# Ledger of designs, part 17: VH-VL binders against Collagen alpha-1(XVI) chain (COL16A1)

Target 1, 182 residues: Collagen alpha-1(XVI) chain (COL16A1), of Homo sapiens (Human) (q07092r50to231)
Amino acid sequence: GFNLIHRLSLMKTSAIKKIRNPKGPLILRLGAAPVTQPTRRVFPRGLPEEFALVLTLLLKKHTHQKTWYLFQVTDANGYPQISLEVNSQERSLELRAQGQDGDFVSCIFPVPQLFDLRWHKLMLSVAGRVASVHVDCSSASSQPLGPRRPMRPVGHVFLGLDAEQGKPVSFDLQQVHIYCDP
Below, E stands for the ipSAE of ESMFold2; O stands for the ipSAE of OpenDDE; V2 stands for 0.75 times the mean of E and O plus 0.25 times the DockQ between their complexes.

## First folded at step 4 (VH-VL)

Design U25 (framework fv_umesolerbart)
Fold by ESMFold2-Fast, scan of step 4:
Structure U25 (fold): chain C 182 residues (1-182), chain A 122 residues (1-122), chain B 107 residues (1-107)
Amino acid sequence: as target 1 above (182 residues)
Amino acid sequence: EVQLVESGGDLVQPGGSLRLSCAASGFTFSTYWMNWVRQAPGKGLEWVSFISSSGSYIYYADSVKGRFTISRDNAKKSLYLQMTSLRAEDTAVYYCARSGYNPIYYRAFDIWGQGTLVTVSS
Amino acid sequence: EIVMTQSPATLSVSPGERATLSCRASQSVYSNLAWYQQKPGQAPRRLIYGASTRATGIPARFSGSGSGTEFTLTISSLQSEDFAIYYCQQYNNWPLTFGGGTKVEIK
């Protein structure tokens, strides 16, 4: 697995507010600056075809008024290889990835439980032709996902990016990990 | 075979209206930002308008603000530019251009149409 | 708006020669700068984005450099197909703006 807080240099970014919790983990408050790194530095061999992305996060009230990328990896031309988009109006997550034939494949997960202004653990797993989302201790929601192109160590990784305006999105974060064995 | 094809260019008198269309093929149109860029005969490139993937965010060059309206139909994979109150200075080849899906680093135009000529004269 | 200024307006070079084109922004655009090539009667073609990243399929003889307000496009060992007009473009701020172009022509 990979600790993305370290690989995206979140602890070294002065614009990211570090809120110390004496009884629990450190809280990172994003939104003041872009969170991005070259893909080669985050995933030297590219993001695996099968993985699990685990986040512990808190979505703020103003975040509910727009669509934005929670996680995104671009290709050499700047287009997404894969993206996990938050749709605040529909209270859903959309996973999009480049298909084997060059078009996008996608699936949508209703996640109204994420929009209660409280901390949640979110897991996205991608294995074979199935993508699954698991929030907290609830049962997983699974969707079929079409054949995808192999991920490449090119472009950039983004975390918390407004899909329409390209501005950083404000939300709170405790952990972000990628596991290669979902 | 990623392609953009413009149509609708014509000769129009000053004060007239015209609608340009751009048909997209070979990619998932609904996920990309789209732009109109124009070029007057023998002159340089001028950005005209932007529309986001959903259509929720729209920007215009000051020279066309209030006169031109950009829109898109994702089901038809088409981009439009409705032009009103046309002036001689609007005479140009109008290009449909796809911008990067990532706004911070990739607003550069990677796919362009062949262009459609709009001539405004009496 | 951010004003983009290209120099020279016209550059006369021989095949095999090195061409250096300049682009200046009226305020910092960081690395949010692209270069395009346009041949007569054709649509522009993207060469460089992010100031220095070559677009897919663009030959290695094209290279971009610079950051902030000063940018350069270099074409090493010019070939006959490289004679064209080159435009820089900033995409840091709205409205998006292009330079006036540099025409690279045969000496």
Scores: ipSAE 0.013, ipTM 0.558, lowest interface PAE 8.0, mean pLDDT 85

Design U26 (framework fv_umesolerbart)
Fold by ESMFold2-Fast, scan of step 4:
Structure U26 (fold): chain C 182 residues (1-182), chain A 119 residues (1-119), chain B 107 residues (1-107)
Amino acid sequence: as target 1 above (182 residues)
Amino acid sequence: EVQLVESGGDLVQPGGSLRLSCAASGFTFSSYSMNWVRQAPGKGLEWVSFIWSSGSTIYYADSVKGRFTISRDNAKKSLYLQMTSLRAEDTAVYYCARLPYGGNYFDYWGQGTLVTVSS
Amino acid sequence: EIVMTQSPATLSVSPGERATLSCRASQSVYSNLAWYQQKPGQAPRRLIYGASTRATGIPARFSGSGSGTEFTLTISSLQSEDFAIYYCQQYNNWPLTFGGGTKVEIK
């Protein structure tokens, strides 16, 4: 497993506000600058076929940004290889990935608990033909996920990108980790 | 009340072009992925094209690749299908259809607009 | 692409009788299957999704079952407004594909 804050150079990006608390974790406030890196620098062999993405985050009220990508890896043409999209109106997450021969497969997770303006730990687990979402201490929600194309080390990785305008989305992060053994 | 209203269907010659429009109301259009689905007279349903909520991801059925272009204007709450190099087998009622957040099935359909390709 | 096959093509039933419609996928679609009802001159209407979940407002006489490759739509006590063509649709893989339809007509 590894820390995406380091791999995406968030600590080196001057436009990302760093809020230090003597008794708590460092808080990173995104939104002022795009968070992106070439996929080869983040995932040299591409994103693993099976993984868990763990974030500790605080979602802000986004009336203008009804849908946005929390996490996305694109291909060489800018289309998603995999994306985790936030839908603020429906209070849900959509996982979308390239299937065999380039078809998309997707599943949707209701997560109303994320929209209370408080800190939450979110885990997305992808293993075999199942994707699961776990929020805080609640039970995991699992959905079937069709056969997927292997991830490739091409394109770019994004955190916090508005789906309509392609602009950075403002939200707060404490941690972002990838584990290869979900 | 969710409404999808298609327009633009017409009689066209083989090899011709036509643009279909779908006007959406009663929901936040920019939050939903949209599709075109067609149905030839007396035949079944055939998926034609998909466009993601942001417009960044687009897919086409093999039968229309290179000839049809799907697009959307979220500010105008409209979905479009630009059809070129039309063939007799493209004759169908074309439906605008919405994908809900519960999966890649269709929760709302327009009433359709008829495209007839005939010489 | 995943090929969806519906049977029978036509089913003749009397009001009050049970109708059972079948849908088969050429490969597993898990529970990613929806059913639609279409009346002449109208757009399709969603009945069932996730193989067995009734859409809001759909009467309890409609039920769906199955997983993997074999699916069934059952109408337990057919009413006059239920005479229509019924389509299944898989949404496990792109392209999205539909069955050829089953026409439920009055006997």
Scores: ipSAE 0.006, ipTM 0.480, lowest interface PAE 13.9, mean pLDDT 84

Design U27 (framework fv_umesolerbart)
Fold by ESMFold2-Fast, scan of step 4:
Structure U27 (fold): chain C 182 residues (1-182), chain A 122 residues (1-122), chain B 107 residues (1-107)
Amino acid sequence: as target 1 above (182 residues)
Amino acid sequence: EVQLVESGGDLVQPGGSLRLSCAASGFTFSSYSMNWVRQAPGKGLEWVSFISSSGSYIYYADSVKGRFTISRDNAKKSLYLQMTSLRAEDTAVYYCARQGIWYSGTHPFDYWGQGTLVTVSS
Amino acid sequence: EIVMTQSPATLSVSPGERATLSCRASQSVGRNLAWYQQKPGQAPRRLIYGASTRATGIPARFSGSGSGTEFTLTISSLQSEDFAIYYCQQYNNWPLTFGGGTKVEIK
């Protein structure tokens, strides 16, 4: 699979703080600058229609008042091809994607366990007509997902954007990977 | 300051044509999807049409499909609605509305113009 | 198309009282639901998007809740400037559709 820390140039971005602990994993602190790259740079053939997105993350308390995009791939017009939105008020994730009929297809996953100010491993998998979310070693939460338009290598990839202001959201990351064959 | 200013509303006869314009200022127009929404006198809101930031994706309400054409000129920072074969039921205030934030485009109309009145009367 | 139904059509409330407005979708729209306020002679103003997220500058007395097919807008302590017509809108499916509106007026 792909290491998005490398593909999004997070290690080379001076605005991203690198916190090294001698006995722990490297921590990347986002929020000071937008984390974005052209989609063609990150996914030369577009995001696969079937994939798993795996993050090891920590949501900070200031995000508890916000609705924001954890991960998003836009089209050439800035319209999302796919987005994973954090709704802190409802303690949920919403997956949204462009449908074959020009509508949006979406599903909602309750994830209250992410809002405890601790590190968690989050996996989103999308395969056929099903999307699933795993938090840590918990059982998968699966939802039906309507038919989607093929993903295109256009627009931009984003991590951590406030949905209203379009400004970067501060949260901590240890890992971000995309698997094309989960 | 974000501003949207509609113009072109007029009294027209049934079967006539009219072009509405919306002039945008205070933001990067080419980065936002735009919509037309109308409201008949004393009635509720009705979505009319959508155009993506580049103009590549366009959607219409069934009531206007085949009669109305949405377009944009990003260099002139303007949105247009060309209306043909107008009917009495097209009488409404027409608003242009900006969609979402710059990067996401998913959230609905964050800014609206003040509207321009179209009256279709015999 | 998804039909949006608002109730009541008219709500008469005194200043300082709580107002609760309902919006129902004919099929699930997830949380892709917005609320707008429209005052006489003015364009609509967005209050809430994503069913529960207040837009920038919107007072805390406005709150939205719900998901799927049932949604509520609550104004916790109505002020004189809050007397207006309120519309819900789904943006889950094309065409985009609005509710018929709820008029909040002085008792």
Scores: ipSAE 0.005, ipTM 0.514, lowest interface PAE 10.5, mean pLDDT 85

## First folded at step 5 (VH-VL; from P20 with heavy chain T61D T64E; framework fv_becotatug)

Design Q01 (at its last look DockQ between E and O 0.05; V2 from the best seeds 0.00; counts 0 for: pae E 12.8 > 2, placed apart)
Fold by ESMFold2, look of step 5:
Structure Q01 (fold): chain C 182 residues (1-182), chain A 118 residues (1-118), chain B 107 residues (1-107)
Amino acid sequence: as target 1 above (182 residues)
Amino acid sequence: QVQLQESGPGLVKPSETLSLTCTVSGFTVSSYGVHWVRQAPGKGLEWLGVIWSGGTTDYNDPFESRLTISVDTSKNQFSLKLSSVTAADTAVYYCAREFYGDAYFDYWGQGTLVTVSS
Amino acid sequence: EIVLTQSPDFQSVTPKEKVTITCRASQSIGSYIHWYQQKPDQSPKLLIKYASESFSGIPSRFSGSGSGTDFTLTINSLEAEDAATYYCQQSYSWPLTFGQGTKLEIK
């Protein structure tokens, strides 16, 4: 699998605060600087059709009113190829991807538990025409997902991007990985 | 060896701008944050703000309108400017390095006294 | 913002005694507390990080403990060179804040 802390150079980005946690992994405080890298550096062969995205994260109070991209991959023109959007108003996640017909395909996962100001482990799995979300190994939901266009290794990968204003979103992170076989 | 050294004028007139430089060596500035902390004579420590090598800053609220912190990575220098100073800004000013992103300070400069007086 | 209150403000101590300094936070901050020593006319020096982890090169007579809101710094056998002011500092949330300090003097 792919350790995105390494692939997005988070340890080398001085504006990202690194907070030691004696009882757990290092905490990365995002929001002070953009988190982005060229897709070719992060995913040289693109994202496989089947993958899992795993994050250990803490959503902060100030993000509870906003819609933002937790994870997004764009093309060379800045147009989205795949995105995982946090809708803080509805307390949900929306997965969107380019469909084979040219329109986006999407599904929505209710995740009110993520908004309690505590640490959570979130896993998004995409396998065939099904996407599923697991929170803390105790909550799971699955949704159908239409046929997708293969992700091309062009453009940029973003972590924590305000959907309205296009600027960094503050949240805390301990883990972010992509696994090729969910 | 990690070193930080503050420099600047020791005397500043009221209503003027206090300007200090922190020169650093022994570490790669792109990997760390540098903080400014001050200490009024006979008093405790007060956190002012932080800057990262990419230029992003965060300031303590009372100073937000008067404080500018900047970095020149080619010179290994961090700067503090505090505008509209009063006698209450008389203090020893320290720059300090954040230890590996943990928001505690493993290395401090020697400090420089700035007196605000007519 | 998080207020840190230290006790005592001042203590006159005899060499070889055990000294305890406390720091109380205005809210729970886990173990995100750090301790500094500042000798007269010197800059602060880090002693203890994350409540109980000794910084490199710090004498073993210094130790820290606590979690939540109540934290202690202990000097198990005070030496004359330990005359200084001691500060706690939290890194749980912005802005970063310090306690008001505890001054130790040798009798």
Scores: ipSAE 0.007, ipTM 0.481, lowest interface PAE 12.8, mean pLDDT 85
Fold by OpenDDE, look of step 5:
Structure Q01 (fold): chain C 182 residues (1-182), chain A 118 residues (1-118), chain B 107 residues (1-107)
Amino acid sequence: as target 1 above (182 residues)
Amino acid sequence: QVQLQESGPGLVKPSETLSLTCTVSGFTVSSYGVHWVRQAPGKGLEWLGVIWSGGTTDYNDPFESRLTISVDTSKNQFSLKLSSVTAADTAVYYCAREFYGDAYFDYWGQGTLVTVSS
Amino acid sequence: EIVLTQSPDFQSVTPKEKVTITCRASQSIGSYIHWYQQKPDQSPKLLIKYASESFSGIPSRFSGSGSGTDFTLTINSLEAEDAATYYCQQSYSWPLTFGQGTKLEIK
């Protein structure tokens, strides 16, 4: 798998405060600056056809009114290739990806659990024509997903990007990792 | 009052190790990060590295293999060791304080000149 | 690393004049730019933090502005004591970097 903390250079970004956590892993406080890297640096070979995105994060109260991208990969023109969008109003996640015909395929997952101002482990699994979301390994939701176009290693990868203003979104992070999902 | 003071030999021979000490007062060493910045004669400022509260360090890439920064909390002192020095390492060396995670320098030492010469 | 380019490198001005020093970053760094004043044989002194926030004890004639890639330090009504070299510094990402400096001489 891929450790996105490293590949997104989060530890090398001064704007991201590193908070010692005596009860667990280091806490990265995002929101002060854009978190982005060229896709060719993060995913030089693209994303696997089947993968799992795992995050340990804490969503903050001030983000509950926003729609934002928790994770996004754009093309060279800045258009989304694949996105995991947070709808704070609906308290849901939307996975959106380019379909084989150039249109977008998507699925929505209700995840009210994430919005209680506590730490949660979020897992997005994409396998074939099914996408699944797990929160804290206790709740799971699966949705059908249309056939996807392979992601090209172009454009940029974003973490915590406001969908409307294009500004960084504030939230705390302990881990962000992509696993191959057989 | 917050104070930082650099000390060490003003002359070092090539290939030897440059050792400096930064003695601080007016604040708790465990609460702040301390950076080392140097300035060659007539030149600009160059960031060398940092030691944060808790002892975690980070070094500028050109110095990664030669630079060691440490802290002695019992003495309120920070240390810099730069090995295998050359004439290019001749500079005024500053220690500077930053709030943890802020990465601007609100207080600087007076600096100490280190000349590398045979 | 992020490269900061200051302009001008040198400026000679008359007291009471307005001085503008610019700092351009090689990439967007938000407001993570800081300004220092260094007088001859002295250590740098923090003037402005985060592009526009004056540091404690700094005269009001010093101000900063800018966001993204272009930043400006302004000295209104220049005083003779303002003769110094001024540096911008970014704290957006590691390694921390400085501009090459702007030397200000007072006529």
Scores: ipSAE 0.025, ipTM 0.636, lowest interface PAE 4.2, mean pLDDT 91
ESMFold2 (binder alone), look of step 5: mean pLDDT 92; pTM 0.947

## First folded at step 7 (VH-VL)

Design A31 (framework fv_alirocumab; at its last look DockQ between E and O 0.06; V2 from the best seeds 0.00; counts 0 for: pae O 8.5 > 2, placed apart)
Fold by OpenDDE, look of step 7:
Structure A31 (fold): chain C 182 residues (1-182), chain A 120 residues (1-120), chain B 113 residues (1-113)
Amino acid sequence: as target 1 above (182 residues)
Amino acid sequence: EVQLVESGGGLVQPGGSLRLSCAASGFTFSNYWMNWVRQAPGKGLDWVSYISSSGSYTNYADSVKGRFIISRDSSKHTLYLQMNSLRAEDTAVYYCARTYSLGRYPFDYWGRGTLVTVSS
Amino acid sequence: DIVMTQSPDSLAVSLGERATINCKSSQSVLYSSNNKNYLGWYQQKPGQPPNLLIYWASTRESGVPDRFSGSGSGTDFTLTISSLQAEDVAVYYCQQYYSTPLTFGQGTKLEIK
């Protein structure tokens, strides 16, 4: 798998506060600066056709943010290729990807448990025509996903991007990994 | 019904500045990429700039880079074009146009345009 | 930059006759992953903004009369009006939206002969 903390150079970003706990993992406080890297640096071979995105995160209260991208990959022109969108109002996640004909294919996962201001482990798995979300390994939801366009390797990867204003979103992160075989 | 209404055009001297607005209604503004396209009198269409749904990504024609700034306000459902250091060749009707769908598509809706005249 | 070149610059066609406008791109606008041509056609009547006619080279926009059709692939495209009507008098533009900067053809003025 890929450790996105390293590949996104989060530890080298001075604006990201590193909170150390002697009895716990390192906490990265995002929101002070945009988190982005060229896709070619993060995924030299592109995003795997089948993958699992695993995050340990704490979602904060958002008073003005309705929707934001927890994870997003764009193309060379900045067009979204694949996105994991957080809908704070509906308390759900939406996986959105470019379909074969240029339209987006998507699926929505209700995840109210993520919005209790506590730490959670979130896993998004994409395998074939099925996408699944696991929260804390205790709840799972699977949805059908339409055929996707192969992802182009040129573009950018983002974490925590506001969907309306394009600004960084504040949240805390302990881990973020992508595994090739979910 | 989808509507786009441009405003802010007028006469300005070379080197001056002007700010155009495009009021959008009849659709979820924040879901769509928006564009500015201009047309000099008696001439063809010239793409000027686009801005992504979130506003995170912008791009410009080389002819306006460094001088024009595209932006949007989701709360006001309004698209903007700040034009600085205006030149005579910037004289044109400026249209705001919506990108079709959420993907990479042509422009399915256009405003009626606003005229910008740069002259001494 | 992808340069779009239309031909002819102007065209006069009799009512009820076929009108053909060509558009050539300096490089292919066909995307191999979805086999779609990122090519559109617009109609602009005097004093009006452009109106989308065709996208994906051959898909007709909703509300567009059946007499309008688009064809072609790669670098060569054609807009055809099978039977010219009086209301079809306009300037027609092709556009590529394959890559930035987005570019238009120079336009073709269509008149009634």
Scores: ipSAE 0.012, ipTM 0.573, lowest interface PAE 8.5, mean pLDDT 91
Fold by ESMFold2, look of step 7:
Structure A31 (fold): chain C 182 residues (1-182), chain A 120 residues (1-120), chain B 113 residues (1-113)
Amino acid sequence: as target 1 above (182 residues)
Amino acid sequence: EVQLVESGGGLVQPGGSLRLSCAASGFTFSNYWMNWVRQAPGKGLDWVSYISSSGSYTNYADSVKGRFIISRDSSKHTLYLQMNSLRAEDTAVYYCARTYSLGRYPFDYWGRGTLVTVSS
Amino acid sequence: DIVMTQSPDSLAVSLGERATINCKSSQSVLYSSNNKNYLGWYQQKPGQPPNLLIYWASTRESGVPDRFSGSGSGTDFTLTISSLQAEDVAVYYCQQYYSTPLTFGQGTKLEIK
């Protein structure tokens, strides 16, 4: 798999606070600076049609950030190719991707358990015309997803951006990986 | 094809109310943020309000805040604008317009507009 | 609020000649994360709704003729029509979508000379 902590240069970004505890994993506190890198650096051969995105994260209260992108890849013009959007008010995730017809295809996953101020492992898998979200070992949801346009290795990858203005969103992270075969 | 059709405009007295509708077709309505933009006769364009794709986030121009309420109904593929306490200055053609995300993208499709006239 | 100011207010240009419309924002509309200017241009023909021509300052919307181009960065932007056609008679608006409230320029009326 692809370790996005390395490919997004999170350890090398001084504005990201690193919390070290010998009893547990390193914690990266996001929100002070944008987390972004050129897509070509993160996914040199593009993102395959089928993949899994895995994060171990802790969401915080977001009184004024009701909609934000946990993960987004744009094209060269800044238009989204694929997004995983958090709706804090609805306590849900929405996956959106460019469709074959030029519109977006999407599906929505209720994930109220993510909003309990505790650490969770989140997995998004995209395989064929199905997308699935798993939270820890106790919750899974699958939804149909329409046919998608191939993701090209252009533009930028983002982690934790407000949907309105693209400002960094605060949350804590222990891992983030992409696996090419979900 | 993408189509946005406004309705509900008309003549109303100052202090009155109207509800505008915008029927959407030819695209997945729930993927897009929606806007109202108005244009007074012979004047320029004036942004009024937006609503997020889920309906959970709204914003308004200062001139209409507290008087206008934007909403949407995903099952009817319809955007609404409830206009209360109307003033002569609200006289305009009202357009609905779509965008993927308001803070990052332009209005790529506009409706035909509906005329609201506020006068005695 | 970001104020958008266009110049000139009106412009008369002969068929086949170049037309140039300027737009200035009171604050930068450059989005630091993707290095793009959140500036659009719209054409509004008489009796019609606005139509998107240019976004991100210089990217032509699909179906817009090649004679339309946008340029500029930060606070100063230009819409250029390289060879004016009769169908280009319209009012042109610039618009920032960087922050709320979303704002438009006052419009530039383009006429055939």
Scores: ipSAE 0.089, ipTM 0.671, lowest interface PAE 6.5, mean pLDDT 87
ESMFold2 (binder alone), look of step 7: mean pLDDT 93; pTM 0.951

